# Designs tried in a protein design chat: VH-VL binders against Rho GTPase-activating protein 6 (ARHGAP6). Part 8

Target 1, 202 residues: Rho GTPase-activating protein 6 (ARHGAP6), of Homo sapiens (Human) (o43182r401to602)
Amino acid sequence: LSLNPIYRQVPRLVDSCCQHLEKHGLQTVGIFRVGSSKKRVRQLREEFDRGIDVSLEEEHSVHDVAALLKEFLRDMPDPLLTRELYTAFINTLLLEPEEQLGTLQLLIYLLPPCNCDTLHRLLQFLSIVARHADDNISKDGQEVTGNKMTSLNLATIFGPNLLHKQKSSDKEFSVQSSARAEESTAIIAVVQKMIENYEALF

## First folded at step 19 (VH-VL)

Design w2 (from v5 with light chain Y98F)
Fold by ESMFold2, look of step 19:
Structure w2 (fold): chain C 202 residues (1-202), chain A 122 residues (1-122), chain B 111 residues (1-111)
Amino acid sequence: as target 1 above (202 residues)
Amino acid sequence: EVQLVQSGAEVKKPGESLKISCKGSGYSFTTYWIGWVRQMPGKGLEWMGIIYPGDSYTRYSPSFQGQVTISADKSISTAYLQWSSLKASDTAMYYCARTSYDLYEHYWFDYWGQGTLVTVSS
Amino acid sequence: QSVLTQPPSVSGAPGQRVTISCTGSSSNIGAGYDVHWYQQLPGTAPKLLIYGNSNRPSGVPDRFSGSKSGTSASLAITGLQSEDEADYYCQSYDDSLFAYVFGGGTKLTVL
């Protein structure tokens, strides 16, 4: 019986997008915050949904791939972190800081296996993007331009896509009321903590 | 009751600095972008850049990168546009606008401030 | 010199229909980026008229409509009224310039 490392339950679309962006998008300033073509994103999504062997290559725009990833997460019938665990995730912020990480780890284990694996893949990817946010000097002494997407920026983008009580029919991220704004702030803080502490959670 | 109130008109000389403001009210300030738009005398509208006050992320039009600074103070629901050294060619009307967005990062300006006229002359 | 081309002016009589075009390219409208429209009445700030190609915000009457086809977009105004006399701007995103862009503007004159 071989139960090891072949059977991760990560949707092919998610893994493909993450791989493409890890390869081509880490030095892209404002990745996830630059406009994408709705036509090209729709076509890519339709190809994945039809189950054809879609291969994301260098000619595919990193901005279209970024939008595809966000769209997939937003369109899930139940958010990746699940509506069932919504209050539990939010209430983690009420705990003492030293207790928060262990509680998040427990909540992650309560997710369906597919959700847990997908979150693992996504947080691995987002932690890598955040690590490339700042300008840097490589081991070779060369300047490496940062993508300017901090863990806070990424959590601001992904938080509402990963945990929400209902979807906007217009896919608009803007919040219409102060109650929804406070709720989004809490979700963003939780997701930021997950990005920053990714390896401790899995 | 969404309202954007900009600071008053300015008359400046070349080389002077300037910071103009845009105060938002009647909505959640931290969950919408604020965009800045220039209108030169007798000309059309030009996008200068945007800021997301919730996380302070800024983005500039390539034409304005390095020419102006966009910032916000979310504690007082106020966005700013500033120059370190004005030029006569900066004479224009400057608008701030609340900016809605979608998942594809398509932006539109749904509420506008009244404008701040900046005149730069010797 | 705008990336999105609009006619400099358009005119119509009260009650008539007027169309304002916004012509782009394969790097903006033709690539599938949404078009938005703004009305600027004389001496005032712009106001959102149409977003997402064809959606009207609250308070904009049904006689304003937007459409998009190929590399172009169009704003139609039916039942033209004297208060519609204004400048009209289209707006989109250009992925070659990496910038949000406005058309050059169209002055509508109600005869």
Scores: ipSAE 0.806, ipTM 0.893, lowest interface PAE 0.7, mean pLDDT 89
Fold by ESMFold2, fold request of step 21:
Structure w2 (fold): chain C 202 residues (1-202), chain A 122 residues (1-122), chain B 111 residues (1-111)
Amino acid sequence: as target 1 above (202 residues)
Amino acid sequence: EVQLVQSGAEVKKPGESLKISCKGSGYSFTTYWIGWVRQMPGKGLEWMGIIYPGDSYTRYSPSFQGQVTISADKSISTAYLQWSSLKASDTAMYYCARTSYDLYEHYWFDYWGQGTLVTVSS
Amino acid sequence: QSVLTQPPSVSGAPGQRVTISCTGSSSNIGAGYDVHWYQQLPGTAPKLLIYGNSNRPSGVPDRFSGSKSGTSASLAITGLQSEDEADYYCQSYDDSLFAYVFGGGTKLTVL
């Protein structure tokens, strides 16, 4: 870990956001579904883009950090899952259930190495968030309210940001998450399966 | 042709329960939020809460948290607003609205129902 | 008082230009939360006029425009017509209240 760093091609922004949310956001009800400041998110994005060693601290809003992560994924010139593999990812849903995971694993291996590493980090993080979704009873017998963000909720939010068809002049598609969600029903199902089966895919 | 059709006007007494409905058509019901907005007589608009019918996830305005229940039945494309015990101060027009959103979870209400007038009096 | 402050009324003659202000604070408009605008004709449901500060949905005439600067937003209406007589509401998000908020409303009278 600290003595033997492992090389990974994960953007600093993605890794930093995931780390911050793993530390401070796992107990936050509705994480990724609460309003964030466009101004503060833009300021953080500019700091990362200039190569500053940004340290996300407790004073940074988990909602702003959540939006920053979504924004980075949306703004990639080619979506993380790539336009080239769009039809292949969608068509895994047409396979027999027992073949779907193996085929997803093969498609993930076809991604560029940096995309694959980034997806790995992201799915690890999303699986952790989903594991904190439900209410539970602590060892002291107290009820602990979960974050309410299931794998389906997270796939609904992230699917449209990870893969979409090019519709270059559609302003509503470019700015509205609801328009992206309307197109992305199938990729939401694929991404949900990826979150739920993260360890089998890598 | 997006449409939101709400249930009819209600006249109730304090202490009674009530569930009003909002049926959506002409769009994918499960991929948009449905918001509820109160307008008291002669007053402005107040956001009450929203639901994502695809997964039933709800969020309430803090001023309405615990005062109402928002729900949906996606099999019939219908959202609901309900009270367990009405007060006279609940007398108002209640709108449902299809709610668009962006990546920052900024919300706007792009299509509105016709409203349901609820009158609560002794 | 509403978190977003609007004048209670404005008026103008046919053909004139009017503006309706929406004044917020550093916890809403000033923090970079978008402003949306709604028109409510007498006896009807509200209708979306402007979203995302300045975008018009289809069917809204281009004589309606929105802008945002600092902690404030503005709806401008040019070429006033008698059918513009309505209540107008701005809407945003406030991160100190954790709530979507509407302005108090502005009644526009066409003289």
Scores: ipSAE 0.784, ipTM 0.868, lowest interface PAE 0.6, mean pLDDT 89
Fold by OpenDDE, fold request of step 21:
Structure w2 (fold): chain C 202 residues (1-202), chain A 122 residues (1-122), chain B 111 residues (1-111)
Amino acid sequence: as target 1 above (202 residues)
Amino acid sequence: EVQLVQSGAEVKKPGESLKISCKGSGYSFTTYWIGWVRQMPGKGLEWMGIIYPGDSYTRYSPSFQGQVTISADKSISTAYLQWSSLKASDTAMYYCARTSYDLYEHYWFDYWGQGTLVTVSS
Amino acid sequence: QSVLTQPPSVSGAPGQRVTISCTGSSSNIGAGYDVHWYQQLPGTAPKLLIYGNSNRPSGVPDRFSGSKSGTSASLAITGLQSEDEADYYCQSYDDSLFAYVFGGGTKLTVL
C-alpha cells in the first residue's frame, strides 16, 4: 500500500522522502537502522536547502533517503512536537488509558499548522512502514519480506527527535541517568501511541 | 548499575559447536543494542555484529557474516554468540557490549562484559 | 592492517601530555562518522573513554580529551598518571566496508 496524500503545509523534503520510501522502502529490512552514505545525504540535503527541485527516484538509496528524513527532523530548530508542548505530551502518559488519545489529539491541534500537517504526514507514513514490519504473502502468492520496523522500533528512532526539551551535550542513548532513561522511555511511548493511533488523532 | 555478565571460559576442539552468553542488567535490555567484539590473543578489537534484543534484529560485520550467529532472549535479558563449528582460529576473547548510538549510525560501546575466553585446540 | 591507523606505542612520564592519533580515510572519519575511544587496562575489558569525538562518559577524568579533524582523530591525555598505562583503541564506522572499525590499538607506557 502506497499513499500519496497531498498536504498543504508539509515540507517538500518530508513529503518527498515519505513518498520515496513508501514506494521503495517498505520492504527494506532495517529501514532507518541501516547506515547511509553521509556524502550523498549531505548532497541531497544541500539541494533541498537550496530549493532545488529534487526528485527522489529509484536510483536513490532508500537508506540515504531514510537518513535524510531523520536528519531533517533532528535538525529542526524546534522539535516537531515543539518544546513548549513537551511536558504536556509526556504527561499524557499519566492519564488513564482511555483519556490519553483525546488529550493527544488536543495537543496535536495546539501545534503550529505546519507542524500539525507534517506530523500527520509523518505518522501516516510511519504507520505504513510499521504495517510492513512482518513477513507477508503478496496477492500474487509471493513472499514479501517484512522490514522488521515495528511501531516501537520506529518510535525509538524518531521519538527523541520529535519530542525533546533540550538536547544535552550527550549523544542520544548514551550513558544516561535513570531520569534520562525514563524520559526516553516516555518519549518513545508517546510517539508509539501516536503512530498506532494516527487515524484517531487527526 | 548497568552490568553485562558473560559466561565462563570455554575450551573446545575444532568442529565443536559453542554458544556463549551475555546477560544484561541495570537497564532496559530490550532498548539497547548489544554488540559482540572479538579480540584475538595479543591483537586488537574486531567488531563482529550487533543485535537489538527487542526484536532480535541483527547486523553482522561482513567478515563475520555466516561465521557466527548472534541471538538474544529478551525474557532473560541475555544475548548469545554461537558457532556451529569452531576453528582453531576462533581462539580469542569475546566481549559483549551495550551499544549506544545517536540514531545515525554512530554506534559506540558504553558498557562491556568481562569477556569470555574461547580456546579452540586439537 | 587496521582500517584506522594508530601508532603502536606511545610513552610519557608522569605529569606529561601524550597524544594518540587515529588516522582514517574518506570512507570513515573523513566521511563524517564519529570517533570513539576505549581504554583497555592490562587483563581487563575495554572501557569507553570518549564517545562522539569529544564527549566523556561519567567517571572519566577531564584530563582525557578527544578531537577530530579531517580524516583523523586524536586522544589527548594530560597529567599522565601511572594508572593510564593501557591500550587505547579508536573506533568509527566505514561505509565502504559496511562495518564498525577499530584502530590497531596504541600501547601507552608510563615511564
Scores: ipSAE 0.072, ipTM 0.700, lowest interface PAE 4.1, mean pLDDT 90
Fold by OpenDDE, look of step 20:
Structure w2 (fold): chain C 202 residues (1-202), chain A 122 residues (1-122), chain B 111 residues (1-111)
Amino acid sequence: as target 1 above (202 residues)
Amino acid sequence: EVQLVQSGAEVKKPGESLKISCKGSGYSFTTYWIGWVRQMPGKGLEWMGIIYPGDSYTRYSPSFQGQVTISADKSISTAYLQWSSLKASDTAMYYCARTSYDLYEHYWFDYWGQGTLVTVSS
Amino acid sequence: QSVLTQPPSVSGAPGQRVTISCTGSSSNIGAGYDVHWYQQLPGTAPKLLIYGNSNRPSGVPDRFSGSKSGTSASLAITGLQSEDEADYYCQSYDDSLFAYVFGGGTKLTVL
């Protein structure tokens, strides 16, 4: 259930990226871990920023769209899970496992409505990606290649951009300092938990 | 100080298996990629693959896919490159390198191991 | 042949400026992928010189500079010193090959 079923406040860019990747990217091996064109991503970003009705189509590289989504989330003035709630989210890991989801749900409800809706959409999308991580056989008996992106992989990729303390001025994607290593582990764990349990959280 | 220390030189025969190691220190091992680069004698650098020790995601160059296996043990900050069956053509210097990246997955190798010389001859 | 093309060799006298070109294509440098540069001294492992087209890691002298335009990149070395004698490699990503790629390398000789 969406927290805002009547007035979904998901940025158009996020929704467009998720839709595109759900349609074209679910079988892409290493989605979000493959190089993208800075030039093309910049162009797309500029179009969205200008309010242009951008339609992401099949001709758009899934890697560029993936990068665009990551870039948008990274560039948010306040992280999607907000700096204010950072410690609270991290501290959920200190709770008993049976208490964690309830607390996460509470924290999610404390998010601004747009953040909550965006998070819901994102987690829904990431959960879908994760479900396609392994090779599978289609109903038609055809082999379907997995994308090899597990919930852990996705949490590793997105976690630091969704939940962080530091100001956006540090636009480095990778958590590279030793001091941040422990925090990184916690961030990843929290986000992984959310990806795996997004249906219970909303 | 960031350091990558590789295992010693190897002399092998064709058909033998081999696993060489790269131990990282001085940084958070789980938050940087480790790349492997081959340099045949008198030749240039060739990217083989990379691994992210934090989640063990591995990516191979198409040229090396299925030819080698890259793995890591984050508990001891060590990455591995292994062959199931060596060929004479595998004779080369093998470097591991800490690999940095941005959100666009543009990777660069900022710290290098000293290299492991692998000689495969009958 | 390497996906990224470098001159096999360049030379210069001490104090001079030398440039090493790295020519790519529309599927790598021209597609908007960053170029990185490495120095490999004789008998040693490569060392990062430039990352992200023009950024210098800590410890790399400002004599080394990188640039990128179109489908090509360039490494410039000013005030050439004897210690600069080495092999230099450019590196990028090729989206047609789905691989990170190196140039063929350039041997720099200091005369």
Scores: ipSAE 0.903, ipTM 0.949, lowest interface PAE 0.4, mean pLDDT 94

Design w2 (from v5 with light chain Y98F)
Fold by ESMFold2, look of step 20:
Structure w2 (fold): chain C 202 residues (1-202), chain A 122 residues (1-122), chain B 111 residues (1-111)
Amino acid sequence: as target 1 above (202 residues)
Amino acid sequence: EVQLVQSGAEVKKPGESLKISCKGSGYSFTTYWIGWVRQMPGKGLEWMGIIYPGDSYTRYSPSFQGQVTISADKSISTAYLQWSSLKASDTAMYYCARTSYDLYEHYWFDYWGQGTLVTVSS
Amino acid sequence: QSVLTQPPSVSGAPGQRVTISCTGSSSNIGAGYDVHWYQQLPGTAPKLLIYGNSNRPSGVPDRFSGSKSGTSASLAITGLQSEDEADYYCQSYDDSLFAYVFGGGTKLTVL
């Protein structure tokens, strides 16, 4: 995206959550879709907000860390993909299929540099999660359980957190609880394409 | 008006297969979970599992994992609960319910179907 | 035995207040998982009364209220009416069982 190098600017919370989940959560069935403790997530969020050097360890539940990541993205004053570019991102789906990816790349370039870096980190992480979705058999015949979280599943969860015109109530987390189903379907499709093609976008 | 209409009562023999249905209307079918809840005669409510019709993701209670199959056909706004081989102990009322959720994946069942009575006896 | 413990029955006269408890543990309510409540009138499907510990959906009278403290939750019904006679269930999540769980149910009798 740049002809000269620039500092990577990823919030510590995002990078820490992604690292923890890459280390401990890739074989966790239903990651991002299993209940988390509001008490423990609140404590972790407060520690990050205070600027404490939080070290996420094996003792921290992957489900609490997953919720923390979602919460951070949802609570951003301007969504990661920005309200300014909302219509532009959605309308990429109206383009000819061969033009869609290049246009997404251009829109990503238009993001603030911090947003672009954060999106890159997030999509790398989500693509890794999706690659571990299916069950597998190790070379010694042992079953390796997949996490069941496809790129579509992840886009369904993360789409509304990355791009929205207005935050829904914090007490209700469902993009369609607000009766905006068609817009939600579009952003989910856009985010799915970004997860599946992240290397081409950066 | 949100409605969940379930298929009619079933009388079956042990070993037979069965698929019961739950048709949602009056809301965006693909943007809410559908949960299945069993109520054995004279007993309380038991969560069996859920499906998100928008992406077909399913999750089962450990007590029901491998015992039933939950599926959905979003083109006709219908969720299904299916047994490959019924047992007499499957005799119960089965409810489907539209399921809301929050960021922390705390689920609650905001609208319920009328129930499908399944009777399994030889 | 249910992971969430409810009294088997509660009774009250019309106009009175009753409280139904839902007692859990450190792996469910005590861990910070929300409690929801359902009413099941005789011969009918359950109906949502309270979600997220204390929120009432539209159409539920304000004489139904919920609260949570520590490892327990409570449903309060004030101004008791004969049509309140039903079974009441609490629901939460248990992270030891990896399952959404209902309480055993409480039969409310209006005298």
Scores: ipSAE 0.796, ipTM 0.888, lowest interface PAE 0.7, mean pLDDT 89
Fold by OpenDDE, look of step 19:
Structure w2 (fold): chain C 202 residues (1-202), chain A 122 residues (1-122), chain B 111 residues (1-111)
Amino acid sequence: as target 1 above (202 residues)
Amino acid sequence: EVQLVQSGAEVKKPGESLKISCKGSGYSFTTYWIGWVRQMPGKGLEWMGIIYPGDSYTRYSPSFQGQVTISADKSISTAYLQWSSLKASDTAMYYCARTSYDLYEHYWFDYWGQGTLVTVSS
Amino acid sequence: QSVLTQPPSVSGAPGQRVTISCTGSSSNIGAGYDVHWYQQLPGTAPKLLIYGNSNRPSGVPDRFSGSKSGTSASLAITGLQSEDEADYYCQSYDDSLFAYVFGGGTKLTVL
């Protein structure tokens, strides 16, 4: 089964952020791990929340937009992969490698439609970012700087916000707890696999 | 209890290489950043760089980029700061610190090592 | 010289209130980056005193408080004690330098 892009129901904020970062952020070293302005991010969030037709332009900092995307995902009442399916996602790692992707695909389609569409858009975006991690030489012979964000890096950043059982209030501190280190590792592994295999999952 | 224990004082000559260490304990080493901070004699604090041991992602201050190398071995919960060729101007106290952060990547250093004094003289 | 400007020294008598200012710019404090404070006792490593503008870590007395407004931050110490004699540093992030930055430090003397 594949999702029809025409009928995708992706939150405007998520789509806008991904579009902006695809356009302006792919060569940004350390994207998602560079400081952002709380003030500017708050302003953007408020505009989106008010239903304002916000157009993210070149003058908007890629770091602020990156933070906005992370914040939105963190602040979801139910995590994007849902609390209900949390254990199932984690348990995919216990399966044989040949069975993991098929099972992940099934779980993804058990998500609410909006979550599924949003996940597809996000993983597509993150895969693009990961492909730009390394330095390359352009066709014109120019050196293109990589953003240094691998699938592992991105999974580390986004994983805890996409897949968790606890409420969003202190997610950063909760993930950093020694008691949850093993759980964190599993979360990161699952999300990394999804980033690397997003085309096969949808 | 969270602890960072640094390697002992070093006395070196210009041109020599050096690698100092910082061992973390009492917390999940792979889920916190480790930062390095320089303090020259009688001077203030200078951020050098940070590393996330979980994925080994490293950031440097522009002032220290290419001047030092930060690394980590998560199997022994140890971070490293190294020079390929020391200069007299590298004489300073070097601190490692566990670094906390939020989703906006605002970082702060919540636990500090005892410091490693590095003296470089002819 | 430092991106964040602090007074080089402040002094107060026991029991008094003292404040240490940290003046930044539109590319750091004024841009909406949090300010943190550290205490460094003579001959020791720094210690986190305030994080996130106004939060106290466990073990830090409530007589220490932080605030932020505009392009500046401030550390206030009430009921000054002899043990408070130390160097104090503010820290933030500067988006023009792409670096975490410290103030120049303030030496607090208890008279």
Scores: ipSAE 0.908, ipTM 0.951, lowest interface PAE 0.4, mean pLDDT 94
Fold by OpenDDE, fold request of step 21:
Structure w2 (fold): chain C 202 residues (1-202), chain A 122 residues (1-122), chain B 111 residues (1-111)
Amino acid sequence: as target 1 above (202 residues)
Amino acid sequence: EVQLVQSGAEVKKPGESLKISCKGSGYSFTTYWIGWVRQMPGKGLEWMGIIYPGDSYTRYSPSFQGQVTISADKSISTAYLQWSSLKASDTAMYYCARTSYDLYEHYWFDYWGQGTLVTVSS
Amino acid sequence: QSVLTQPPSVSGAPGQRVTISCTGSSSNIGAGYDVHWYQQLPGTAPKLLIYGNSNRPSGVPDRFSGSKSGTSASLAITGLQSEDEADYYCQSYDDSLFAYVFGGGTKLTVL
């Protein structure tokens, strides 16, 4: 059931960030990995939170906008894929390859409508970014620099914030246990799968 | 236990190439950034660059961009710092350091190698 | 010159309290980036002393404390001991330089 794009419940911040980055950020090497201005990002966040009609334009740093998007997703009270469905998403990796996409699709449709719409928009965007990872030649014969952000890289960055059970409130100085590492690997794998197959999932 | 073990001291001549190594153990090598820090004799610490071993994404300090190459081999949990042509001014102690595991705030170095002394003299 | 400014040296007697300042700008500490501190004993590699402005890693005594305000940070050492004689470095990130930045270092002498 494809929701009418007109009635998509995508947060304005998410949509604005994706649009800006699609327009200005696709050729940025290391997008989402390069440092931003915390001050500027905070200001933008506050403006969005206040319901100000913020227009992200060319003068806005792609790095700030990238950071804004990441932080928004991180700061969600419930992760985008929800805590309730966390185990189910992870367990999809235990299924036969032929069953994985179908199951993921079912789980996605179990999401709240807003989450589903937001996920769709996000995965669409991330897919676009991933397609621009490699150097290419434009139709006009110009060299286009790849951003070097593969689906795996993007999943590594976004995965832990989209799919998790517990928010660590405090910065912990600890060596990650093997169990945590495995969990992270699974999260990344699931999100990578979704980025690569977003068209089949919706 | 988290450990970073660096290669031994080097004595080189100007114009020579050099590659020093940093091997990590006791943690998931591919999921933590590794930074390189220079300390000239009797001077302070200088950040040179950082690499994510998982995909070898690298960032350099503007001061060191084009001056050195940072790389990693995740199969053997090793990061590298290399020069194509050494200068006398490259004489320094070089440290590798693991960066904190935070996808948003890779701002501190929690474990350090023992350092590699590089001496460049004619 | 280092992006973060530290006094070149501080001294204190055993048992005393000493403080080491780290002064930044609006593009680093003032921008909201955390400050971290490292201890470097003579002839050794640096060791993480404080992370995230005021957090102590395991094994670091509670007599070491960090704070941050405005564009500056401070490391405080109470109950100064002879073994505290070392160089101390603050570290942060500068978003105008797109670089991790260190202070110039402070040599602490225990009298």
Scores: ipSAE 0.097, ipTM 0.706, lowest interface PAE 3.7, mean pLDDT 90
Fold by ESMFold2, fold request of step 21:
Structure w2 (fold): chain C 202 residues (1-202), chain A 122 residues (1-122), chain B 111 residues (1-111)
Amino acid sequence: as target 1 above (202 residues)
Amino acid sequence: EVQLVQSGAEVKKPGESLKISCKGSGYSFTTYWIGWVRQMPGKGLEWMGIIYPGDSYTRYSPSFQGQVTISADKSISTAYLQWSSLKASDTAMYYCARTSYDLYEHYWFDYWGQGTLVTVSS
Amino acid sequence: QSVLTQPPSVSGAPGQRVTISCTGSSSNIGAGYDVHWYQQLPGTAPKLLIYGNSNRPSGVPDRFSGSKSGTSASLAITGLQSEDEADYYCQSYDDSLFAYVFGGGTKLTVL
């Protein structure tokens, strides 16, 4: 039985944030799009950076944890999908639709193992968030508010920080020019496809 | 240059519907939020809600949830604020504003429309 | 009434320095939410003066400055000019209301 750590080379921060949000944030309307405290997020980031055994619990705001996850991904020296593969990922959109998934699969395989494992964890999480976007009825018969975060909404938030030629200069989750806006649209489309087809990619 | 041009003043009766518009130009319309802000006569500014035209995601202030509908048509770079049934208390100036944000979802309104005066009276 | 408190009015003579306060709480400014400032000249739309506590957008002169400490923020205007006569609003986020909030506004009178 293979319980090998190398299969899951996921940073503790990413896995901890995803676990917390899976437990406490799936019914939170607008998760990733509600204001968070810079002060509390900085404190959490510092604790993780010190290697402290940080436990994210229910008292930690879902919105602060969401911001922490976004901040980690944005601050990576090389984006998760790598600058080297930027053009290859974007050009997937030029292929016939039926070829696009297979090509994304190959590109994901070309990622460094840590990046691939982290992407796997992240897409699994984002896929779960997207599946909770709509209102529904629980097994208990109770109304369950959807989080309103579709795969497109999530790709819009995460795309530019997962795949870009360079980081935004001011560390904002925004685009400053028309040329960068066009690049962001393509990046968003690629990431949306990965979220929507996560199970086929791994 | 960045411009937000709003539709003209409106005079309405209670119970009537209304849809006002905000057309953005001089920037990528789909990559900034558009916020709506109310200013009642002689009063301060109140945030009503925002929309991200790129993916149509909308968020309302709790004070305005269910009171108005915010929408956008990105093909014509236009955002909308809509009432299904106006009240006299809706009499106010309504501004749209291009809204910038950071990673923490702290919003600020960097360019404003000229405002649309809505008067609701019997 | 707003959770961000501003003095209703402030005055100063041409060339002087004035400050406008924006007092919040532990659920907004004190929790680390940024403060932004707007100028509204009589009969016009608001205009962004300061964002992210202290950043000036392009075209805003350096005689306008912002700062934040504890649960409060301040807008300073030096070299006061007649055209500075306006209403000034601070804005932040309140995490107990889950809303973006403006201060009540401060009317600046240039004497």
Scores: ipSAE 0.789, ipTM 0.882, lowest interface PAE 0.7, mean pLDDT 89

